# Designs tried in a protein design chat: VH-VL binders against UPF0735 ACT domain-containing protein LBUL_1260. Part 24

Target 1, 144 residues: UPF0735 ACT domain-containing protein LBUL_1260, of Lactobacillus delbrueckii subsp. bulgaricus (q049t6)
Amino acid sequence: MADYFYVHKKILPDYLEKVLEAREMLDSREAATVTEATERVGISRNTYYRYKDYVFRAKDPARGQQAVLSLLLADLPGALSAVLTCVTDHRASVLTISQAIPLASHASVLMSLDLAGLKGDINTLLADLKSLPFVKNLQLAGLE
Key: E = the ipSAE of ESMFold2; O = the ipSAE of OpenDDE; V2 = 0.75 times the mean of E and O plus 0.25 times the DockQ between their complexes.

## First folded at step 16 (VH-VL; framework fv_rolinsatamab)

Design g4 (at its last look DockQ between E and O 0.02; V2 from the best seeds 0.00; counts 0 for: pae E 15.8 > 2, unsure alone 74.0 < 75, off the site)
Fold by OpenDDE, look of step 16:
Structure g4 (fold): chain C 144 residues (1-144), chain A 125 residues (1-125), chain B 107 residues (1-107)
Amino acid sequence: as target 1 above (144 residues)
Amino acid sequence: EVQLVQSGAEVKKPGSSVKVSCKASGGTFSTYAMHWVRQAPGQGLEWIGYIIPIFGYANYNQKFKDRATLTVDKSTSTAYMELSSLRSEDTAVYYCARSTYTSGSEITYYYFDYWGQGTLVTVSS
Amino acid sequence: DIQMTQSPSSVSASVGDRVTITCKASQGISSWVAWYQQKPGKSPKLLIYYASSLQSGVPSRFSDSGSGTDFTLTISSLQPEDFATYFCQQYNSYPLTFGGGTKVEIK
């Protein structure tokens, strides 16, 4: 008999997802220590250590695990950095990034993201990216 | 200050059942697991099980799974332990004990900072 | 089930003495151990829990050490109010289990 079963997280205590968040903070180096991570997400160290090896992100085909974004950025200092910061703030990971030679004061950027740890949904990330003043165009080129 | 007040001593015949109550006050009730532990005279402590009031979910020691029933009344912040098919070896002081965790979202600290005063259950023919 | 073997079962000591109580788990339980003090006719009182964390109000003369399978409760200088029975408890796995207890009595 399988040791795992599939349930909707809304029926589970929220500390399980917080364990995931803490673990993701540690993995991404957003938090340097378990103490910092657990304090930030609002769980105890005991809770983290007890469940960290038993809770996992489910792969949602509808959500996708990877995304490819096509961006047109104004050729301004810090533009790409700000985009990357926004991505990381959403706990997405940059897998690949390519920037074309700037043309007419704009640069085309193709970026692939790992969405396994994404906070929220892809639409929220896209909305935040579009809100950046130097992002002139943004397209979701792929989601898988 | 959190207080756990248990019901009074019980004297029962073998084969009967007993229901012990534990009323909590001075803190939250629903988000903390309420555990039950017993102690036979002059013996160590034995864990019976716990219940999470907010969910009504109970987890039992396999030893007691078929005889123990844990319940709660959230409206009165009272936990109950019923033990059926009583035997002489069930003679013990029964304690309710609350988890030490203070966050309302976590219920998984299985050490106990607050204890009831204990309820002596005597099973004799 | 995880057995917690506690030793000694009893110890006679005097005020000011260093008292050491050991608890051995039948398998590795990391640091998921708690210690309790129980006086006659009273409920257990939590002393120490995970990673040598002292419960609020517990004197500093109480300390815990160990990880894995071997754990030790130490009373650095026994006080009159410390004469009691002490229990270890593991909460690594279900079912939760306790040591057999150690009675610290007056020499």
Scores: ipSAE 0.007, ipTM 0.581, lowest interface PAE 9.6, mean pLDDT 87
Fold by ESMFold2, look of step 16:
Structure g4 (fold): chain C 144 residues (1-144), chain A 125 residues (1-125), chain B 107 residues (1-107)
Amino acid sequence: as target 1 above (144 residues)
Amino acid sequence: EVQLVQSGAEVKKPGSSVKVSCKASGGTFSTYAMHWVRQAPGQGLEWIGYIIPIFGYANYNQKFKDRATLTVDKSTSTAYMELSSLRSEDTAVYYCARSTYTSGSEITYYYFDYWGQGTLVTVSS
Amino acid sequence: DIQMTQSPSSVSASVGDRVTITCKASQGISSWVAWYQQKPGKSPKLLIYYASSLQSGVPSRFSDSGSGTDFTLTISSLQPEDFATYFCQQYNSYPLTFGGGTKVEIK
């Protein structure tokens, strides 16, 4: 297993943050190639390849983990309330809800959740949501 | 801005019922849980339950489940708390409370940044 | 049900003092505590919530700390407007429960 420490970036060589910036540009497709990314942040390709797999940004515990869910909700009495209750019972916080106008007995729902208080793991929440008979096509669209 | 306005103070006899109203304005009503909390004179706060207006779904503190009824009227953006079989220990200020979504803030059903002004219910013979 | 035991029940303090209020949960609640201020005849006002976040408009002299079962609200330099009763609230489990309150009074 890999050995990692949390260290304040002030005590690290300046080029390590640039390695992180270059990797982020590639991940976001802001840069198309390693050559482009490394030139833009001002490091060599050799420096990038040497460190790219060993340096990471620390996750911010105060932000918690976020999830984006999409689902198709049947037009039944109590359907959305049951979804919200399930989310609340798992101690996830709803950040946003977007719902299309219900047509043909179904509505598309997209919601963002803050998982900082989550009881158990996300897979338990997803399983319970899928068990609701009026929930279809539940997808985890993003997990930060 | 969100504002919660409750009905006026009431004096009740033991064994009767009371129904307190809470009218919401300035925000989305239907998808946010409305909570009810009471405070006996000089005492701490006690959570009664919540209702989600769009479905009328309510969840109750077990202590109150056989005497409390939470309802809503979506057309007037008004929530109601009814407490039956009143006893002298039910004398308290009753609050409605919730949180609401705003740009750059967290929505939750767990703690409350918006409170009604409170409704004093006095139970005595 | 999770019991929240708040202490002291009252504090007599002067303007400029550091005031510390503690809240103990009957079981572990991670960091899921909120703090409220209540002035006589008024509704509670949220001070601190989720991940030690200050509510908008709350002065930076208010802070909290703790995890697990023991939590502390600190007012670093008491101001005249801070004389009030303070409550903790857990949001780990339903039913939501509150501490008994701590009245901060003029010495």
Scores: ipSAE 0.000, ipTM 0.483, lowest interface PAE 15.8, mean pLDDT 79
ESMFold2 (binder alone), look of step 16: mean pLDDT 87; pTM 0.917

Design g5 (from f3 with heavy chain A33Y F101S, light chain K50Y; at its last look DockQ between E and O 0.02; V2 from the best seeds 0.00; counts 0 for: pae E 19.0 > 2, grease 19.9 > 18.9, SAP .532 > .496, off the site)
Fold by OpenDDE, look of step 16:
Structure g5 (fold): chain C 144 residues (1-144), chain A 121 residues (1-121), chain B 107 residues (1-107)
Amino acid sequence: as target 1 above (144 residues)
Amino acid sequence: EVQLVQSGAEVKKPGSSVKVSCKASGGTFSTYYMHWVRQAPGQGLEWIGYIIPIFGYANYNQKFKDRATLTVDKSTSTAYMELSSLRSEDTAVYYCARGGSNIGYYYFDYWGQGTLVTVSS
Amino acid sequence: DIQMTQSPSSVSASVGDRVTITCKASQGISSWVAWYQQKPGKSPKLLIYYASSLQSGVPSRFSDSGSGTDFTLTISSLQPEDFATYFCQQYNSYPLTFGGGTKVEIK
């Protein structure tokens, strides 16, 4: 039996959304501490910790929530780390990473991303990634 | 039996401050939300805010956020509401009311006897 | 803010009568409604707090119904001790808000 059901938030107490907001503040580093986040949204710390793992934003089916990127990176120290940093700067989350054995001083990387919290649009992320000097090639392999 | 006993009636001048106390007994103090509600003469009820004693966190009605201060003394199981910059329209009976101990149960099962605050020049 | 429009403001009734009080929320609030009874010079008393959940010690003649925006408190057979003012309250969202009250008085 499914553990989830879909409801309109107008029929729910607002503290659930506040928990979500607090979590988002923490994730984005807008708030430095749980205390700060919970005080700002007007809930207790206990409330936050009780529900923080059970509240989720609804995904827009019209928006791509996941992306698969195919990258060709120069085989240089820190290349992959820089890519990951860029992804994080755009508030995308890495779901999976697969790196092939380097060939001809290049490494092929297949990366899946969660775009639920993406700052901006996917094209901006792709543009920034392509601007990295060690990114030799970048392809959007999938968007869901 | 849970009891909430409030301080006595107050007569204040406009611009002054009032601090009402609410002493709890007969139950757990720290884990229940202590709410404050007022009622102007012959009028309805207006929610001021709440405080969680164990945490000391308070949430206010935006209408009162700049003038109301909720505090607690856990050692004496006493909650306090201070309202500053009093106006004539602040004349009301002020109630402390215990909320639910669980999240989302923001109804009031026990009430203080009320404290009349009269603001007049 | 969520407004709770309560009606009627007053009702005259006799012992044994069926009394109905309504509250309308300005937006959907599921069943997050509580009802209180207040007698002159006394503090409000909790009657019902969610989906017909009676507070301990409250007589069964008190009941509520409704979801979404329209809510009703019913006293099936009015007793002498029931003459009082009744209030609804929503606790779906902050700030918590109350209805304007309904005074049930002797006809």
Scores: ipSAE 0.000, ipTM 0.569, lowest interface PAE 12.5, mean pLDDT 89
Fold by ESMFold2, look of step 16:
Structure g5 (fold): chain C 144 residues (1-144), chain A 121 residues (1-121), chain B 107 residues (1-107)
Amino acid sequence: as target 1 above (144 residues)
Amino acid sequence: EVQLVQSGAEVKKPGSSVKVSCKASGGTFSTYYMHWVRQAPGQGLEWIGYIIPIFGYANYNQKFKDRATLTVDKSTSTAYMELSSLRSEDTAVYYCARGGSNIGYYYFDYWGQGTLVTVSS
Amino acid sequence: DIQMTQSPSSVSASVGDRVTITCKASQGISSWVAWYQQKPGKSPKLLIYYASSLQSGVPSRFSDSGSGTDFTLTISSLQPEDFATYFCQQYNSYPLTFGGGTKVEIK
């Protein structure tokens, strides 16, 4: 598509990201009107309407919008919950979770994620997941 | 962007209890672990435990398990740490601490200002 | 519990000096160590976290190395604002534990 480029946002006026934020608030119904959304993010309604159809968030450039993660999870209270919270905080959606039969205080977990709404890139998500003390052997088993 | 504001200093008698508050603002509260750490005068840091606000689940250092209680009030974005059966070695500055959206759950760049609890008769 | 043994307990140094601080874990902890700076009467400040990542706004003169049980924090060229107490934290296992601290003082 010759009409669009991928550029690092640091070379763009920062109000373009605010146009995106306002549109997202309207789509999620966090804001009921354009006036409310634009007031919250700090842009004019004129700015919103000028750009709303021309600026979009990029998606992870890896092939596909789905990922499969495998990990070894220690048998500790809150371990799986912390993993799911981390995934959700990065705006990835859990599609499926499969847990293999536990072996000696650990369980193998296979998780499918929808990355369509992913905030940032998948490597940031993986780094945050690896920082959890009870997560071991975290691997990206597939990416579509 | 996240800010943690703790309740003021307290002087307590041995055998009593103290409840320290930590009000969070400027970010998501319910899905982030809130940790509590203390520092006795002239000494290092000691981890007390954490609570996950959305689930109300708390995990404690075994040293404190029988005396510490961590709770949250999600409606006010406030975490609480209560320590009972106080003794003079509990004299310390008590901190709440957490990570942000771009950092892990088990090391922290957001800290409360600290609450000095002094236990003396 | 994993004990973090930090050394030295204090260092007397001049502006421009290289300062090295060591933490030793009582068990293997992979690379799951964070480092903090604390000034008197203030809350700790995170310097380095996951896999030697510098926290935003932390000068590049701070670096970390090590894995397994032996870890170091290095300040390559000490500045006036670096006189403080430094400590390590392991997050391999609960309970989370901290080193005893190293006080860096002006010589």
Scores: ipSAE 0.000, ipTM 0.490, lowest interface PAE 19.0, mean pLDDT 81
ESMFold2 (binder alone), look of step 16: mean pLDDT 89; pTM 0.922

Design g6 (from f3 with heavy chain I54T F101Y, light chain N92Y; at its last look DockQ between E and O 0.04; V2 from the best seeds 0.00; counts 0 for: pae O 13.2 > 2, placed apart)
Fold by ESMFold2, look of step 16:
Structure g6 (fold): chain C 144 residues (1-144), chain A 121 residues (1-121), chain B 107 residues (1-107)
Amino acid sequence: as target 1 above (144 residues)
Amino acid sequence: EVQLVQSGAEVKKPGSSVKVSCKASGGTFSTYAMHWVRQAPGQGLEWIGYIIPTFGYANYNQKFKDRATLTVDKSTSTAYMELSSLRSEDTAVYYCARGGYNIGYYYFDYWGQGTLVTVSS
Amino acid sequence: DIQMTQSPSSVSASVGDRVTITCKASQGISSWVAWYQQKPGKSPKLLIYKASSLQSGVPSRFSDSGSGTDFTLTISSLQPEDFATYFCQQYYSYPLTFGGGTKVEIK
């Protein structure tokens, strides 16, 4: 998904969450029309149509099927993308990513994964991630 | 649109090596895995391995691990597959393949035209 | 390694017929199957990935079904341009493996 980011909603305009609320009202039929839904949440119809196909809630993690990984990435172009590709190749879903400012040519990354659709087991994913030469200090920091 | 152009057909003697090239254009080269797959005459497809150009990381089918070497030249956006100790059973069309921007590293919507390698004499 | 057993090896059918092709995996692979079409002298072409996701530009007469170990590709109304060999591929685990192929010939 190169065109999408996960960001904390604190830094986003309030109307983006209202777009999500309006869409949810329409999907649940709590509101019958776009006009009704947008009036209830306090946005214009134009704002709704502008953003309705581009803003989504982060997926709630599957119960008991999450892992938290910590690792160091070399500060090289494409390193994070290659890690994400490896994760998705194993059919794990990335829930959150936290990347700190690089220290001595490496960036610290903390990553939460949804493992519900995982191909094989977590050890196979970890082995493939460890095989990437730009990945250092890979640890499974938590498994729910 | 990604395009993959491979080197021409080769005829080799048993015991020798072959190096097939695959030049990529029309997309990013360095961050997407390039896979190699072969097809013996009248037969199905067999996966050899992949390489991630950015770091030269390669992952091989165990069957080929001792004889196959995957490399890249990032300056020319070209991937290479070298197969050593050739036998007549290695006669096949060799393909390079990859996914696009919205498709992962494990199934492929872009394929090279194939390179026939014939091992005979 | 996961064996993909594809059947039939060939099928002869008329334009307009419904054609089904099956693949059986040697172990459960969830839905991680892709299907390819290959015309004589040409490279394979992706038709379907992620079990039921149709690749862009592929006609809607192509569909697949199945999960676990048994998968099918269906051509609902065979057209003259559909004569080709079709392959399934599992991408559940490495090494990636393919079915042996099914040659579709039009009578």
Scores: ipSAE 0.007, ipTM 0.521, lowest interface PAE 12.3, mean pLDDT 80
Fold by OpenDDE, look of step 16:
Structure g6 (fold): chain C 144 residues (1-144), chain A 121 residues (1-121), chain B 107 residues (1-107)
Amino acid sequence: as target 1 above (144 residues)
Amino acid sequence: EVQLVQSGAEVKKPGSSVKVSCKASGGTFSTYAMHWVRQAPGQGLEWIGYIIPTFGYANYNQKFKDRATLTVDKSTSTAYMELSSLRSEDTAVYYCARGGYNIGYYYFDYWGQGTLVTVSS
Amino acid sequence: DIQMTQSPSSVSASVGDRVTITCKASQGISSWVAWYQQKPGKSPKLLIYKASSLQSGVPSRFSDSGSGTDFTLTISSLQPEDFATYFCQQYYSYPLTFGGGTKVEIK
């Protein structure tokens, strides 16, 4: 692609990464509006709109970019929401989610995640998810 | 302006396969998912699946899981949908549509012009 | 799968009329509904998403309401260019599903 080249971010202005972060916040629903996202990361709305379509997170071949999680949740109100919140807190994006019909007071959930913007590592995310009281079982079904 | 341009109409025999292309321009290809939706003549819309170009990750409607294959060529910003073992019931206009892949973003803001696939003996 | 039951299948109306289209989901889907307009021989066009968010360029006469299972698209004052087929779509969960469509035609 002639329009792109690789550059180390240390030679770029900070606002470019912040634009990316703002976009990721919106994608993960951490922020509901562009205004909220840009305020939180500390850039102007104009800056965001100017660069939002031109900034991309580079793939790290040494890091898994996608994960598939299999969860067994207690069939309680807010259980899935709490899981999603936890995922968002780790700056992971939910690609797909499938919740089976509850059986024996439990619900099986299959969730695929985009880890491109993951804060920390996958093990930390898994640990936090397992710490949720209504998560009865969690396994990493795939990592790419 | 974002544009999705699809390949031309196809006429296929039952049991054959068809591959429809969708070239994206005027926007980003990597930050969105490319969804595929079909519409039988005079009928409603049916979602087939989506692919995330950045990762090549595809998710399918179970109805099409065994017959549909979504791919992308990032170098040309082109998405492909291949449907095998074609049946007369597969006769429809097939659309590519840009959308999200995160929860809350599974709507389609830009659509291709559609590709008519006719399956007849 | 979540079924979206759209009604009516067709409606005859005149310019200036208020038109209401409804979609009923087979289960609760919060507010994750999008609406599309489709004209003959053309691809669908996004009108509304994310609970009353209008797509850029969509006239303000288009609005939606509802949560849970019952959803409504309203055209406050029908214009000549609004005669088309409209579809609802749920994006609460996979597989994504659409309503059967409502054809708004000239009375």
Scores: ipSAE 0.000, ipTM 0.582, lowest interface PAE 13.2, mean pLDDT 88
ESMFold2 (binder alone), look of step 16: mean pLDDT 88; pTM 0.919

## First folded at step 18 (VH-VL; framework fv_rolinsatamab)

Design k1 (from r32 with heavy chain E50G T57Y, light chain S31D A50D; at its last look DockQ between E and O 0.02; V2 from the best seeds 0.00; counts 0 for: pae E 14.6 > 2, off the site)
Fold by OpenDDE, look of step 18:
Structure k1 (fold): chain C 144 residues (1-144), chain A 121 residues (1-121), chain B 107 residues (1-107)
Amino acid sequence: as target 1 above (144 residues)
Amino acid sequence: EVQLVQSGAEVKKPGSSVKVSCKASGGTFSSYAMHWVRQAPGQGLEWIGGIIPIFGYANYNQKFKDRATLTVDKSTSTAYMELSSLRSEDTAVYYCARGGFTIGTYYFDYWGQGTLVTVSS
Amino acid sequence: DIQMTQSPSSVSASVGDRVTITCKASQGISDWVAWYQQKPGKSPKLLIYDASSLQSGVPSRFSDSGSGTDFTLTISSLQPEDFATYFCQQYYSYPLTFGGGTKVEIK
């Protein structure tokens, strides 16, 4: 059985969120020490150490962990590489990629992505990909 | 600041029931558990049970499981403890006390003023 | 159930004295111990939790130590307002249990 489930933070003690805030302060180096971070958020050091490994920000449940993109690229040198660079810049991982034989100076590409580490929203990634001059068409074929 | 205000003293006959209330103000009623602890005259502290208001889930000391009932009214931020089949040995000051409901937080940072329950023939 | 054996049951001391109170758990309970102060006719007041964390507003002369089964509350320099009964409490497992109490009296 899974050890995790989603709950609304409204039903949880407020110190759990404070633990998360303290951790975030430390990770961002806004606070230099655990003592500083815990004092700022108003919890004890022991409370922090007790829960720091069990509290996480929830990702949007509506956001899929995997996406399938269908792209139509201009058959230009470096076009696919630029697409891959854009994907990695958003901290998404390429799982599979297939490129059809170019037709009429265009190449169809089917790409599956792991979005577990995605920075920002999937829409932002799609927007950036569409902004590439050699991307003639982009469709989100699947999101799960 | 968090305050817990309990109902007044009670005098009861053996075999009867008593229901003590504890109204919380300040803070968030739903973010903590409400526990009940009693203290017989000149004696130590004894934990009766605790309830998580947001869940309505209660844990009881096995000693009181068959006689104690913990409830809450979230709309008024009030916790209740009912003790049935009263005996002379139940004569004590009963406290409500706020605590956490996650692992490692079962200590009591705020207490009510106490309610004296006297059981006598 | 976890028993908390508290000692001594009473201690006579003077202002300025160092006072030490001990609680022994019947089994290992890590550091999940709290200490309370209770004055006559009043409800208990939380002093220390997690065997090291001082509750807000509690004077620094109060401290505790211990892990596992042996725990100690120390008042470094007893003040007039410190004459009271002190209790330890374990919250390692249900049922929650308290020590028998230690009354700190004026010598």
Scores: ipSAE 0.239, ipTM 0.696, lowest interface PAE 1.9, mean pLDDT 92
Fold by ESMFold2, look of step 18:
Structure k1 (fold): chain C 144 residues (1-144), chain A 121 residues (1-121), chain B 107 residues (1-107)
Amino acid sequence: as target 1 above (144 residues)
Amino acid sequence: EVQLVQSGAEVKKPGSSVKVSCKASGGTFSSYAMHWVRQAPGQGLEWIGGIIPIFGYANYNQKFKDRATLTVDKSTSTAYMELSSLRSEDTAVYYCARGGFTIGTYYFDYWGQGTLVTVSS
Amino acid sequence: DIQMTQSPSSVSASVGDRVTITCKASQGISDWVAWYQQKPGKSPKLLIYDASSLQSGVPSRFSDSGSGTDFTLTISSLQPEDFATYFCQQYYSYPLTFGGGTKVEIK
């Protein structure tokens, strides 16, 4: 992209990030009007309209957007809940989940994740999931 | 170590069906996909389909979709392939073969001994 | 469907010969190719997967090369136990497909 630079936000005016926040509130329908969105984030409507088409959040092209995971999960109370909590703590969203009936004290689980809001990278999430004592054979079956 | 043992040879008439069994031992059955591949006399190998026992999910070669049914019995570690509406061109050796754990595509590291199915009038 | 075109259909060779077998995929399949050996009356046996990884217990005289669409299996010095039929297989996408086979026989 020749017309754009990547710049650390600390050297930019604070209101540019607020323009992004207001746009996101409108897109998610958390705010119904530009007036409502701009008031909530603390900018003028004039500032929003001036910049709304020229500033964007960077996306990490190497991270991908969605993942498919497979794992064996111990048949213990709360094991699946703990896995889902770990995923949520990393700000990934579960799109689908399939769990087979437990065999020999373990169940096979296949899940797809939306990584759009992921904090950090996928490898950090995978490492934390692997560290759970009731998770075995964690595999990344697909990415993007 | 994984071992796959198939049911014995069968002779069938056109229009009938056949059900071939494949019993696994020496490893985990439920976690790995089981595939079926056939080989007509003097011919190459043809993939029929595969099933993941723990999910019960089966994927079929379109050529066989309307006639083939893959099932598993996890309590006996046995996979089954049923082929209906048999024709003379279905005469072949039918193999079971173990694939990977994932839902995706894979190679086959262990094979059954094969089951000859002969279709004749 | 991804077609795997294997050549030659047969080769007549002597012990000690170098034998080369090729497979061509109808589209790019990265390095997701496996090779199998089959002796008469027996099941196929996995030799190589991912176009470079030898299965445990396979002699080092077996090797392969290639990526994308063109793949080669090489037996560097043919031994008496190597007379068999060889198949390539793609596992890039469903349906899984095999090459037509190459029979390596005594000349």
Scores: ipSAE 0.006, ipTM 0.492, lowest interface PAE 14.6, mean pLDDT 81
ESMFold2 (binder alone), look of step 18: mean pLDDT 88; pTM 0.919

